# Ledger of designs, part 8: miniprotein binders against Biotin--protein ligase 1, chloroplastic (HCS1)

Target 1, 330 residues: Biotin--protein ligase 1, chloroplastic (HCS1), of Arabidopsis thaliana (Mouse-ear cress) (q9sl92)
Amino acid sequence: AMESDASCSLVLCGKSSVETEVAKGLKNKNSLKLPDNTKVSLILESEAKNLVKDDDNSFNLSLFMNSIITHRFGRFLIWSPRLSSTHDVVSHNFSELPVGSVCVTDIQFKGRGRTKNVWESPKGCLMYSFTLEMEDGRVVPLIQYVVSLAVTEAVKDVCDKKGLPYIDVKIKWPNDLYVNGLKVGGILCTSTYRSKKFNVSVGVGLNVDNGQPTTCLNAVLKGMAPESNLLKREEILGAFFHKFEKFFDLFMDQGFKSLEELYYRTWLHSEQRVIVEDKVEDQVVQNVVTIQGLTSSGYLLAVGDDNQMYELHPDGNSFDFFKGLVRRKI

## First folded at step 21 (miniprotein)

Design X1 (from W1 with A58L)
Fold by OpenDDE base, fold request of step 23:
Structure X1 (fold): chain B 330 residues (1-330), chain A 94 residues (1-94)
Amino acid sequence: as target 1 above (330 residues)
Amino acid sequence: STIKIRFKIEAMDMEIEIEITVSDPEELAEIFRWLFELAEWYGADELELEVTVDDPELAKEIAELLLKLLEEAGAKDVKVEIKDGEVTVRARLK
C-alpha cells in the first residue's frame, strides 16, 4: 500500500497581536517541521474560518481562544484535525514557538504514551501538548504532578461553572488520571536542558467524549446526571491553562510544598500498602511498606513495618509502577 | 575546541536530556560534578555520559578528568572508552 503523502495541516491561532504576528512569521518562513519529515501546511486561523466546515466534532478554536485569559500559557495555539503526536510538534519546534504554546488535535494516531507506549486518541479524546521552561533540575519531574493537579481542578471548575456534579478525577502516581478505578488520562513529560534552562514538553491525554479504550468524563457524567450538558474539550483545556498558570507560579515561588496537601487529597495512594522487592544477596525478599507521601525528589515516600522510612523506586521493568517497586532506605 | 556533553536522566517516567556545549575546558569539572549530583539526587544506579570533542589529546584529558571525578564520587565499575573524539563513560553509582 502506498504510504499516502499524508500532508499535515497546522492551524495557527494567536490570542493577541503579538502571537498573531508570530503565527504570520512562522507561516511565511514555513518554519514548523515534524520529526518524520511529513509535509506540513501552515494555515492562519483567519484563513481557516473559511475552510473549516462546522463539523460539530472538531475542536472549536474560537471557543478556546475566547476562554484564554492567561499571561503565559495557551496564548499561541496549533490545531490539527489529525496528528501523529502533539508532543512531537511542540518538542521538535520548541525554539520556534513562544514558551507556553499549545498543540491540540482531534485525532492522534502515533501519540506518545508512557515508557514509549502509544496513547490511543480516538475522536472525543482531548490530546494536547505544551511547552514551559524550568531552571532547577532537582524539581523538574515534579511538574508532572502540577500538571495532574491542574487537570483535576480544571474538570471541577468546568463542572461548577456549568452546574454539573463534580467528576472525581484522581491521580495514580506518577502520571495517570483515574475516575472510579478506570484510567481516563495520562501525562507525559520530556525535557531538554539547553542554554541554562530545562525546556519541558508536556503531553496530556484526557478521555472527555471517547468511549474507548476505558471510559470518559462524559460517560461518567451521564451516569450521574443523564439530562446534563456535556463537557467540551475546549472548556476543559481553557480551565486547565488557568489552573496550571496559577499552580506553576506557586510551584516556582514556594516549591511543590504549596501543592502537597491538594496533591495528597487528589491522589489514590494515602496509606496504601505496597509490596516491594528487595534483593538480599542472591534472594528476592518481599516486604510490605505503607505510602506516606512524596520525597523531595518526587519518589514515593513509605514506611516499613520496621518503622524505617524508605524511598520507593520503579524497577524499570514493570508496566505497572506499583508491581515493580524497590525500597531504598532514607 | 568545542566540547559537547550529552547526559540522560530518567526520573518518575520523565526523560531528561542534558546537552551542554562547553568552550572553556576549565568549566568541565564543575559541569561533571553537577551532572553526577543530579544522578545521585534521582537515585540513579548507573550513569552514562557522552562527550564529543574535536581534539584527541583533549579527549584523553577529559577521560582522565571523568575517571578522577567518578572515583571522588565513589563510583564503581567505571568504564571509559575513547573512539574518534567521542568519550563514553559508564559507571555504577551504587
Scores: ipSAE 0.756, ipTM 0.907, lowest interface PAE 0.5, mean pLDDT 89
Fold by OpenDDE base, fold request of step 23:
Structure X1 (fold): chain B 330 residues (1-330), chain A 94 residues (1-94)
Amino acid sequence: as target 1 above (330 residues)
Amino acid sequence: STIKIRFKIEAMDMEIEIEITVSDPEELAEIFRWLFELAEWYGADELELEVTVDDPELAKEIAELLLKLLEEAGAKDVKVEIKDGEVTVRARLK
């Protein structure tokens, strides 16, 4: 089937005059590219009003941008009605975009997921990616946990402001989001070290209003409160950047320790018993350990029945990290 | 000669790609030690490092330096390949 040469439309939106000038500069240079060489059409928000049909299900740029009061994150927005990957947009154009730029799409059809899995998002999924910079390579993976916390706290903040019952979004280590034992979201981070900095691209998928493939926040909400106002993707994304900027500043100033208590209250793994596989003399020996927390590198910290502390490492072969854990003595 | 180093670390479902361009060969030993320390910090079982250099004699010197530093780091099964100014190193760290 000839996949039609449909040019990808990217709508550029700036919170202030500074970001608006960046948007104009990018459009004039036509500098944004996709890794698959898809033809990109750059449109300014001011010009898009005539092109975006009022599809009631499209991401409302004005609603999101009016909510943003952050200093660094979410002030430059790229939106598309359909994208291969929001992650590819921000990662491939990292040097051209302001740090903290966000790309959002209504439909993602080649999204990056764990272990080269394609994350397909139907309408109603919140799919976004954004950029940040870090200097200490030893804590770069911990950004996944900061992002996870910011999503969970953003959902609570929106529920609170709307007078809704709280949706208890939990973290499955390292980067999944669960409600009532069902996966509702995931985080993917990649980083490139250049010019003495770790350039981090953060991708997030959250099932807000898409009932498939598992469940969504609005389905859970309707089950608790049938007459309730539904959550909007724009509200969650705005609340996310407000939480994330605060948590990121705390993380950069005080380290992940400042967030650990909140993380352990939000994750699924407190006192969880897990089976680990040790290779001893070409034999696989199964041991049981109890999860205690995270190590300084961000791996699972666990205690054995021998009272020895262990760091748990993924075996790299298992789709579920909890099915392929190897213990290492600390 | 411009030396390009490419190193990848995977940690907790996050890929970290490190790209370094070096103009002074005297900086290489410190850079390689830092990369090995990061690999050890994330508990890598294997290390793969690619160095691109335009000088074949410098490629040999880099290969010898990498062998020495990997031995100092306690690496096992160290393999160094030099092809067309590309030095590829693979080693087991554990």
Scores: ipSAE 0.766, ipTM 0.911, lowest interface PAE 0.5, mean pLDDT 89
Fold by ESMFold2, fold request of step 23:
Order: structure tokens, then sequence, then C-alpha cells
Structure X1 (fold): chain B 330 residues (1-330), chain A 94 residues (1-94)
């Protein structure tokens, strides 16, 4: 197979005339690129009819944009019915896009060199990536916690406004979202520092209406209230940006402490007892510690049976970050 | 001369890549100390720093500066390589 002949159509959509003029400029200059020699075709929202069938499952660009009340985030949207990675779109083109731009796709796959199998994201998954800037490298990874909180609060807000049952989405440190003990989403952040700024690209996957691979929000909702109306990806994304912009402003102005109480009520780890492994004289010794919160660096803060405070680090050997935790006395 | 610095750190499952272009070599010491402090802040066990220059003699001066600053920072097992205008430094921080 010749992956170098692949093509990709990106639909550009702006909230207002300012963003629409940016979209026209990008199209005229053909300014966006993707890795892996993918040919990119830029089209304006007005030109998008040839890409979308009459299928209720397509992301509704107008519905999303009509919901946006933010001043920075979510005002410029890039959409494709199918992409290899929304994260690559925003990260590779960071400097060409307005900060706060979001890329959404209906189906995401991740290609490999000489692929014979193509991964498809399940339809109905909310797959998006967006950008932001930060200046202080000591707090950049804490953005993951701000994003996580904005997702959980967005789900709560949409359920409340629609009169739906409360869905208790919880945060599993550092970047997973859970409901009823099952993973429902995840967050992936990367950053490149250039020109005295940390350019941050945030990727989010949230299982809204997909049947697999694990569970989804609408499956949980049906189990709680079988006759309820279902959640839409557009509603959640709109609410996300409203919550995120508010939380991000608080975070940048007052630090993570301003969000800390809400975060600890939302994560899974308050007073959680965990086993840490220490190496003593060529033997692994297990100790028990109790999670207290986050350190200033964003790692887990815990107290041992000895009443000493520890910072907990994952050892990098397991998909479950809570297996193989190593402690450092503070 | 144009000096390009590349540094990468991972913290809490987030990858941070730092790329800095420097025109004035006198700024290097401050930049390197900032990078080392950031690595220490996130508890990095090791660090790797790559510096690209278009002047081989400046590359030697940069390598000497890096060795000095890492020793002052308490780094262990500091290893420096220079090849084709590229200075690569590896060090253990723990």
Amino acid sequence: as target 1 above (330 residues)
Amino acid sequence: STIKIRFKIEAMDMEIEIEITVSDPEELAEIFRWLFELAEWYGADELELEVTVDDPELAKEIAELLLKLLEEAGAKDVKVEIKDGEVTVRARLK
C-alpha cells in the first residue's frame, strides 16, 4: 500500500467574521500540513455539502458554533469526517491557527508504517484536540487536571440543563476519565516551547455514544433512565469550552489552588490507600500510604504510616500508573 | 552564530519539548540553568540535552560550559559528545 497517496479534507468554520477571514486566508495560502505525506484539501464550511451525507451521526458544525459563548477557545473549528489524528492537526499547525482552535473528527484512526489493518474510532466518540499557550514550565502539566475538570463539569452541566440523571464521571490520575469503574475517556497533552511560550496541544477522547471499546455516557444514561433523551457530542463540546475557559482563566490568574477543592471532590483518590514499592537491599518492600492530594509539581501527595509525607511517581512500567508507584520523602 | 537547543522532559504522562534558538552565546548559561531546574522540578532521573551550532570551536566552548554547569548542579555520570556541530549531553540527576 502507498500511504503517501492518502488525502484528507479539512473543513474550516469560524464563530464570527474575524475567524471566517482567518479560514479564508488559510485556504488561499494552503497553509495547513499533516505528517506522513497526507495531501490536505482545505474547504470552507459553505463548501462542505459534498463531504457529509444525510446522516444524523455527523458532527453538526452550526449547532456547535451557535452554542459558543467563549472569547478565546472553540471559536475556530477544523472538522473532518475521518482523520488519523486530531492532535496532529492542531500541534503540527500550531503557529498557523488561532490559539484556542479545535479540531474534531467523527472517526479517528492511527496509521502505522505499511499498514494492513486500519484502526477506526467508534462512531459517536467525541474526539477533539485544541490549543493553548502557557509561560510557566513548572505548571504546564497541571493543564491536564484543568481539562479533566472541565470535561466532568461539562457533562454535569449538560445533564442538568436537559433534566437528565446525574452521571458521576470521575477523574483517575493523571489523565483518565471513569464512570462506574470503567474508562470513558482520556486526555493527551503535549507541549513545545518556542519563542518564550509553551505551545500546548490538548487531545481528548470521550465515549459519548459509541458502542465500544469500553462503555459510553449514553449507555450509562440508558441504564439509569431507559427512556431519557441522549447526549450529543456538540452539546458536551460547547459546555466543555465554556467551563474550560473559566477554569483556565482562574488557573492562570490564581494557580491550581483555585480549582483544588472541586478537583478533589471529582477525582477517585481522596484518602485512597495505595501500595508503594521500595527497593531495600536487593529486595522489594511494600509499604502503604494514603493519598492526600497533589504536590506543587502535580504528582501525588501521600502520607505513610510513619506520618511522613511522600511524593508518588509512576515507575513507567505499567498501563495502570498505580501499579509500581515509587515514593520520595518530602 | 546561531545556536539551537533541544531538550525534552516527560511529567505526569505529558511530553514537553523545549526548542530555543539563541543568537548571543552569553545567554546560554541562564538558559541551561533554567532547563536543569525544570528537570529537577519534575524529578527527572536523567536528562539529555542537544545543542546544534554552525561553529565547531563554539561547540567546544558550549560543551565545556555544559560540563561546568552540570557539575555545579550536582549531576552525576555526565557524558558529553561532539559530532558535526552537535553537542549531546547526558547526565544522571539522581
Scores: ipSAE 0.785, ipTM 0.914, lowest interface PAE 0.7, mean pLDDT 86
Fold by ESMFold2, fold request of step 23:
Structure X1 (fold): chain B 330 residues (1-330), chain A 94 residues (1-94)
Amino acid sequence: as target 1 above (330 residues)
Amino acid sequence: STIKIRFKIEAMDMEIEIEITVSDPEELAEIFRWLFELAEWYGADELELEVTVDDPELAKEIAELLLKLLEEAGAKDVKVEIKDGEVTVRARLK
């Protein structure tokens, strides 16, 4: 039988006194819940000594908070050394947390991938989830592209500031991150519309310093610059929120068009020829199209050999969204 | 009466759940049109929505409204079911 009586401790950390008072209020009310029957204990940062033990590899809350220069995102942090899902923490408690709150864990043992597979993360993986609000349902899924871009630019920025070689992290549509043909990260977004707002919860996993299961950023860096100072999860996350807040403001003010050129320089699909499957008189026929970009709704835009424009949709039958693509004439 | 609407869209591997509580039934047509337009925007092949209401007479009126609006939107194979104060609609959009 599956037992639901697990427990976890959530350490609350604020950038400033305003966020610290929010943390105290949450602790006093014992306001946070999880969707399973996990017992939740809320701990202020000042009380966390007995929870955190082998701290050289633990997420450094002070280092992260000292790096935060944002006005909205990343200013309220929830941390646990081990969690079932950072995404569940922020999504289930959306209304209790300041918008822009982030949950980070060192080890995640139950998560959600796009196929509902368990996403487990070892130490060294940057595993976090945060919240935002949007009003326009026609652009909500495009937030995944904004987040992806903020991750790639954050890695670039940290490498530049440390005098390190550029790590060429690329975006695989719609929500995967790759380096040297290997997956290094992924983004999972969900939303619930309530009270005339889309509450968006963003989960991100990025292999910064974990030796398994695939590759990580520090392994790539050691291959390029063996004697280099290595990347820390806290540095990447701080840079992420700096980039994300800027990109999010541009996105909300000017739409995704304002970010498209940078996005297309970063994704894997420029001029990519792909096989699509068409239904012609009850038969499935394969055709080749060339990817041009994204449609206004955020699907792949492609052109056929007939010079017609198409929108490409996954068929849902594969872990690789590019297997079994179906085109629709625009 | 309290009317609760639940509707789901999946777009680009992102799940969006829409929960709306309505006090005035006269607002329903606008809300349902908005939901259907959103589903069409993302190219959904099928849709499913659920409406919970206390009043069986209102449930029947809501079911009729949904059928009319889905037909106006060009939906096919529309199936509306009413059970225990819940109106469930399934339709093919393409």
Scores: ipSAE 0.763, ipTM 0.907, lowest interface PAE 0.8, mean pLDDT 86

Design X2 (from W1 with D13N A58L)
Fold by ESMFold2, look of step 22:
Structure X2 (fold): chain B 330 residues (1-330), chain A 94 residues (1-94)
Amino acid sequence: as target 1 above (330 residues)
Amino acid sequence: STIKIRFKIEAMNMEIEIEITVSDPEELAEIFRWLFELAEWYGADELELEVTVDDPELAKEIAELLLKLLEEAGAKDVKVEIKDGEVTVRARLK
């Protein structure tokens, strides 16, 4: 019933004239919407210079777009200096946006109190969401692993090109990124199946230059090479789409098996021993199993002391402990 | 005779929603089998689907069909609610 007082400006940027014409069409129709009836103002990149007063730490649209060499992903960008959720932007407007569009923000916040109380995410975090389509529901969740791998390879690629030390970003299954035992990023995917396709929205947060809450890539880099050039969010995002588009093409053509070797070198779980729980006669029994890889569904494949293979599912607890049911023998 | 089907599943912390609209009830069993197979593929503990129809008699027929299909598939504790032209079916798969 009551109209929201919140408003939001979205800057639209295209890689080429094709995407720029799409942006003009969206602006003319004012066709993008957000949940909670937030009012949206659409602004073309050519008009955006009057909006940004903090030049040094705002996302650099030109730097990002100049780096883009992809043919599908990252060619249409939506940016806002402050935004409640980049994921909401792309997921609620999936049909209005080119598939592969990316939304980026400098500050992401959750909720807005009736009295203008706002909780903000720190600047320096790379917060983005983008879209894709898939057809086979049996492999849709594996996209999270492709995205994770593209993030880790993007960080490696940027470090290599800049002559920087290797930052060993690792994957914690199913959707977290770690460095030196601390979480540095996370991935959130959702999907809606309509019209014979799975519409997938991918959200990523990566601590590039934010000192809180855990660690960030630039803090690790300063500890390794204090005089070095620092990582920029724009460079990582450009490298991400280059790696992701290549990996996605392999994944769609040949399945996840084509990426498994690199994935297992990058994740934290090779030969990891974990304690799993099972219920026998109303009692909880603890067993030790060893992680082998992924099942065809994308769950953890493990072997017990009996040399039988098991499938492990998340139970909502910490990864180091599984408190839920374990499927026995595949 | 518009039949709207909504189904949700979670796999590896990813939420998947499936929305299908049909006008021919002969396809309902085929759609249900696909959704059930997907739920089994991801090891779901229970299945829940919502079917919206405009005809109360069709809603009853759909509820009876879904009960039959779930029992034939071996589902347990099958529950059906019919409210204002919406059929909600819930079943335990394990």
Scores: ipSAE 0.782, ipTM 0.912, lowest interface PAE 0.7, mean pLDDT 84
Fold by OpenDDE base, look of step 21:
Structure X2 (fold): chain B 330 residues (1-330), chain A 94 residues (1-94)
Amino acid sequence: as target 1 above (330 residues)
Amino acid sequence: STIKIRFKIEAMNMEIEIEITVSDPEELAEIFRWLFELAEWYGADELELEVTVDDPELAKEIAELLLKLLEEAGAKDVKVEIKDGEVTVRARLK
């Protein structure tokens, strides 16, 4: 029985005086809540310097905060050494936090996965969640693709700046990240519409430095360049917010079309043949289609051997979305 | 009377919860049409909508409005339940 009674410590960090005053206000009001009525202890970064041992594989707040030059994203940071879910912190406190606030943890022990699977994140994973607002409900799910793309480009940007060989992180639709055919990360988004806006909570998990259960970015890097400096979680997260802010602005101004070419170069599904199940009366018929891209709603666009275009919908029953695809005529 | 609408959509492994508080019943028809358009846009097979209202007469009017708008949208197997000021609607869109 893991002791449920441990108070969750949340360290509040602000990039500027504005976010620092928000941090003080939240601490003074003790306004941050968790769903399970878990006792929360709010600590300011200035008070936490004595709690963070320099020799611990803890997330380096100063390294991350010094890297942030964004206008909206990642300027307010909540860190915890151990947390149930970063997603629960940002989603339950959306109204209390600045838009673009990020929660990071070293260890997540009740992380939300897609299929009710608890994602336990060991040390060495980058686990974070952040907030954003959207207005058009028709494009809200496309934010998952913008986030996926920003992660893949952030890893490349850190490799480039450090003079490292590129780690080719690929996207498995809708929300998985792969390297050399192995899953290294995933994205989970939820949204609540309130006050004429979609309040989006974005959760990301990326395996940076833990070789289990599949692989991590640093294991791939060591295989290519054994003497190389390793990737840091703080560097990747900083680069992520710089890429994400840019891609989010392009997405809000020009739509997802501005990012489609880069997305299709980064995903695994170009000209992929997939089997889809059609229900014709009381019979399940298997058909083969070829993936061509995304529809305007964000589903897989595919062509049949009949040259008809189809939108592919997940059946919701399969862990692998590609095993439970259903055709819809466009 | 305060009208609360709750609507859920799941699209591409993203849960979208829509919560709307309405003070003017005249806005309801536009809100319901917008919700149905979103459900259709994401290709929902089934629609579930919950409306909480403190007035039992207004709950009936809302149920009648929902039936009308679902018929206009071509929905099938429409079920409306009214219980303790809660209107629950289920329908097939396809």
Scores: ipSAE 0.785, ipTM 0.919, lowest interface PAE 0.5, mean pLDDT 89
Fold by OpenDDE base, fold request of step 23:
Structure X2 (fold): chain B 330 residues (1-330), chain A 94 residues (1-94)
Amino acid sequence: as target 1 above (330 residues)
Amino acid sequence: STIKIRFKIEAMNMEIEIEITVSDPEELAEIFRWLFELAEWYGADELELEVTVDDPELAKEIAELLLKLLEEAGAKDVKVEIKDGEVTVRARLK
C-alpha cells in the first residue's frame, strides 16, 4: 500500500501587515518545505477561519495573536493541527521565515527529543519551536537556560493574571522542566552557523493539559484549586514570548550574568551533592562535589571536599546527566 | 576554488553545526583557529572537521595547514584523511 503522504497543512498568521505580507509571499511561492519531502499545504489565517471546525482542543490563533505585543518574537505564527516536528518546520525553513517566527502544533508525532528519541505529544501539550540569531558562539548553549527561565516565568505570569495558585515550575539542568519532582517539559535547541551568525532553532514541549505521560500544569492546578480556571496553551505561549524577548535582550546586552540569580532561584541544584567519576591511573574513582552554579561556558560549577572548584561535564553516555558527570579542574 | 568547512560541536545537550564557505584560502588559518578555540571553550575531548574542496592540490595544502594548527593547539592522535577532495580530520584535544 502506498502510504499516501498525508498533506501537512500549515496555517500562516501575521501579527501586523508586515508579517501578513510575508505569509502571503510564502503561500504564493509555496516555499515552505519539510525535510522528509511531505507535501505542504499553506493556508492564510484569513482563509483558515472558515475551515477550522470549532474543536475546543485546537490552538486558538486569535487568542494567541491578540496577546502578542512583542517586537521580534512570536509575531509570525505557523500552526498545524498535526505535525511531525515543529522544530523541523522552523529549522528547515530558517532563511524563509522572519527571525522569531514560531511553529505550534496540537499533535506532534515525530517530535525531536534528547539523543534521537522521538517524542509524541498528546493533545493538551504545548509544542512549539521558534527561531533566533546569535553572534557569539561561546554563549549559544546558554540560550537553553534563557528559554527555560522564560517558560517558568510565563507560567507564573499567567497564574498571577488569572488569580490562580502559584505553580512552581523548576529547572533541571540543562534543559528539563519539573513540577513537584515530575518532568512537565523540556527544551531542545539546535544551531547552524551560516553567514557569520548562529541560526538557533528552539524547541519547547510543556505539558499543560495532557495528563500523560507524567503530569501537567492543569492537573497540578486542579489538585491545589479544584474549581479554578485552567491554563490555556495560548496564554502560556503569549506570556512566554513576552518574558523571552525581555530576557533575550538582557542576555544579549549584559550576558547571562543578568539572569543568573533568577536561574539559581528557579533551578533544582542549589547546594546539590553529586557523584562525579574521575579516571585516576585507569581506575574509576567516585568523588562527591557540591553544585555552586554555572561556569562561563554554561557547565555546572561545583566545589570538591578539597575546596577545589570544578567544571562538571556530561560523560556523553548517561541519559540522566547527573549520573554521568566528570569533573574537570578549573 | 570553493572551500566548504563543516564542524560540529555538542555542548550541554545542544548540537551546533558550523558551515563555512571560504573563497580565500588565506582566511582558512583564522577560521580553523576559531573552530579549535570553540572546541576548547566547550571542553571537547575530540575534534572532527570536514573540509570539501574542488582542487586536490589545495586539499593537500589544507591538510598540511590543519596538521600544523592542531600541533600548535597541542592536539594528539591527529588523523587526516584525504579522499575525492574531502579532507577529514580527527584529533584528540585532551
Scores: ipSAE 0.758, ipTM 0.910, lowest interface PAE 0.5, mean pLDDT 89
Fold by ESMFold2, fold request of step 23:
Structure X2 (fold): chain B 330 residues (1-330), chain A 94 residues (1-94)
Amino acid sequence: as target 1 above (330 residues)
Amino acid sequence: STIKIRFKIEAMNMEIEIEITVSDPEELAEIFRWLFELAEWYGADELELEVTVDDPELAKEIAELLLKLLEEAGAKDVKVEIKDGEVTVRARLK
């Protein structure tokens, strides 16, 4: 019945003096907590000179903050060289942190007692989590699609600005990112509704400069342009928040419809034929349907050979969402 | 009295936890209907709802309200347990 303790240091960094005063307040009150009796030491950026060395390949806080042009997202940063979960940092401290705060780590490791949805990452992976608020529960899960678009558009934007060939990062519904048939990233969103709002925490892992688990963006670049400059985590994250803030504003103002055409251009599933399983009495039969897009609730919209429209749901029995799909007539 | 409601939905790999604190029991019917509508919107097959209240008489009234509203929603296999200030309801929506 003895719980193991862990400790970590969290470096706090603000874009402006307003965010810096928030960081001082959090440190003075020791306001941040982590699960599993993790002991937390809060350190201001001004105090952490030996933790922010550029030549040790750590996340460059100044480079990131200088790139931030947003008004809401990415203006308050929490960094640690090692964490068990960037998601836990922002989700368990949602009320203590400015909305839009981001937690970044260089290495995320599987701690004892962690769930199977914890992304493990070596150094070179861009691992971050940030927060937002929404009010309409019928569209909250669609935020995953907005985040996915912001990631893919950020990679394109950075490549374009650096004169690099585009890396064709594609979206595998609902929350995976792929390049050349291999997973290069993933998105995890959770939410708690309190006080008439949905507090949403978004976690992203993107293989920028790590060789495992499968491939990374810089490995793809080396194959395309061996002598070109490589991608840095800081520039991708900065571009991400610029794209995300614009897309989020469109999404909140006009709904996902405003992003839908770009999403379908970027995902893997246009006109994809998939096998679905129907339960008829005690019998399971297989049918083929063709993916047309998303329903208003955010599930897959498909048409059968009978020209009927269906909403596709996972059956919960497979790690691959596209194995064991079941359809519901609409 | 303080009434605390806990409810969970999963949609498209996203977990949504709903926690509501209510001081006026007359608000409960609207809140429960909203939760059930949200579950239906995402096509949930089953539902589990936890309500914590410090008044045993209110706990009974809340359980009866939940039974009524779940029947109106067409839920099946509705099970209600009241234990130590907690009302737990489980039901199938399909």
Scores: ipSAE 0.758, ipTM 0.905, lowest interface PAE 0.8, mean pLDDT 86

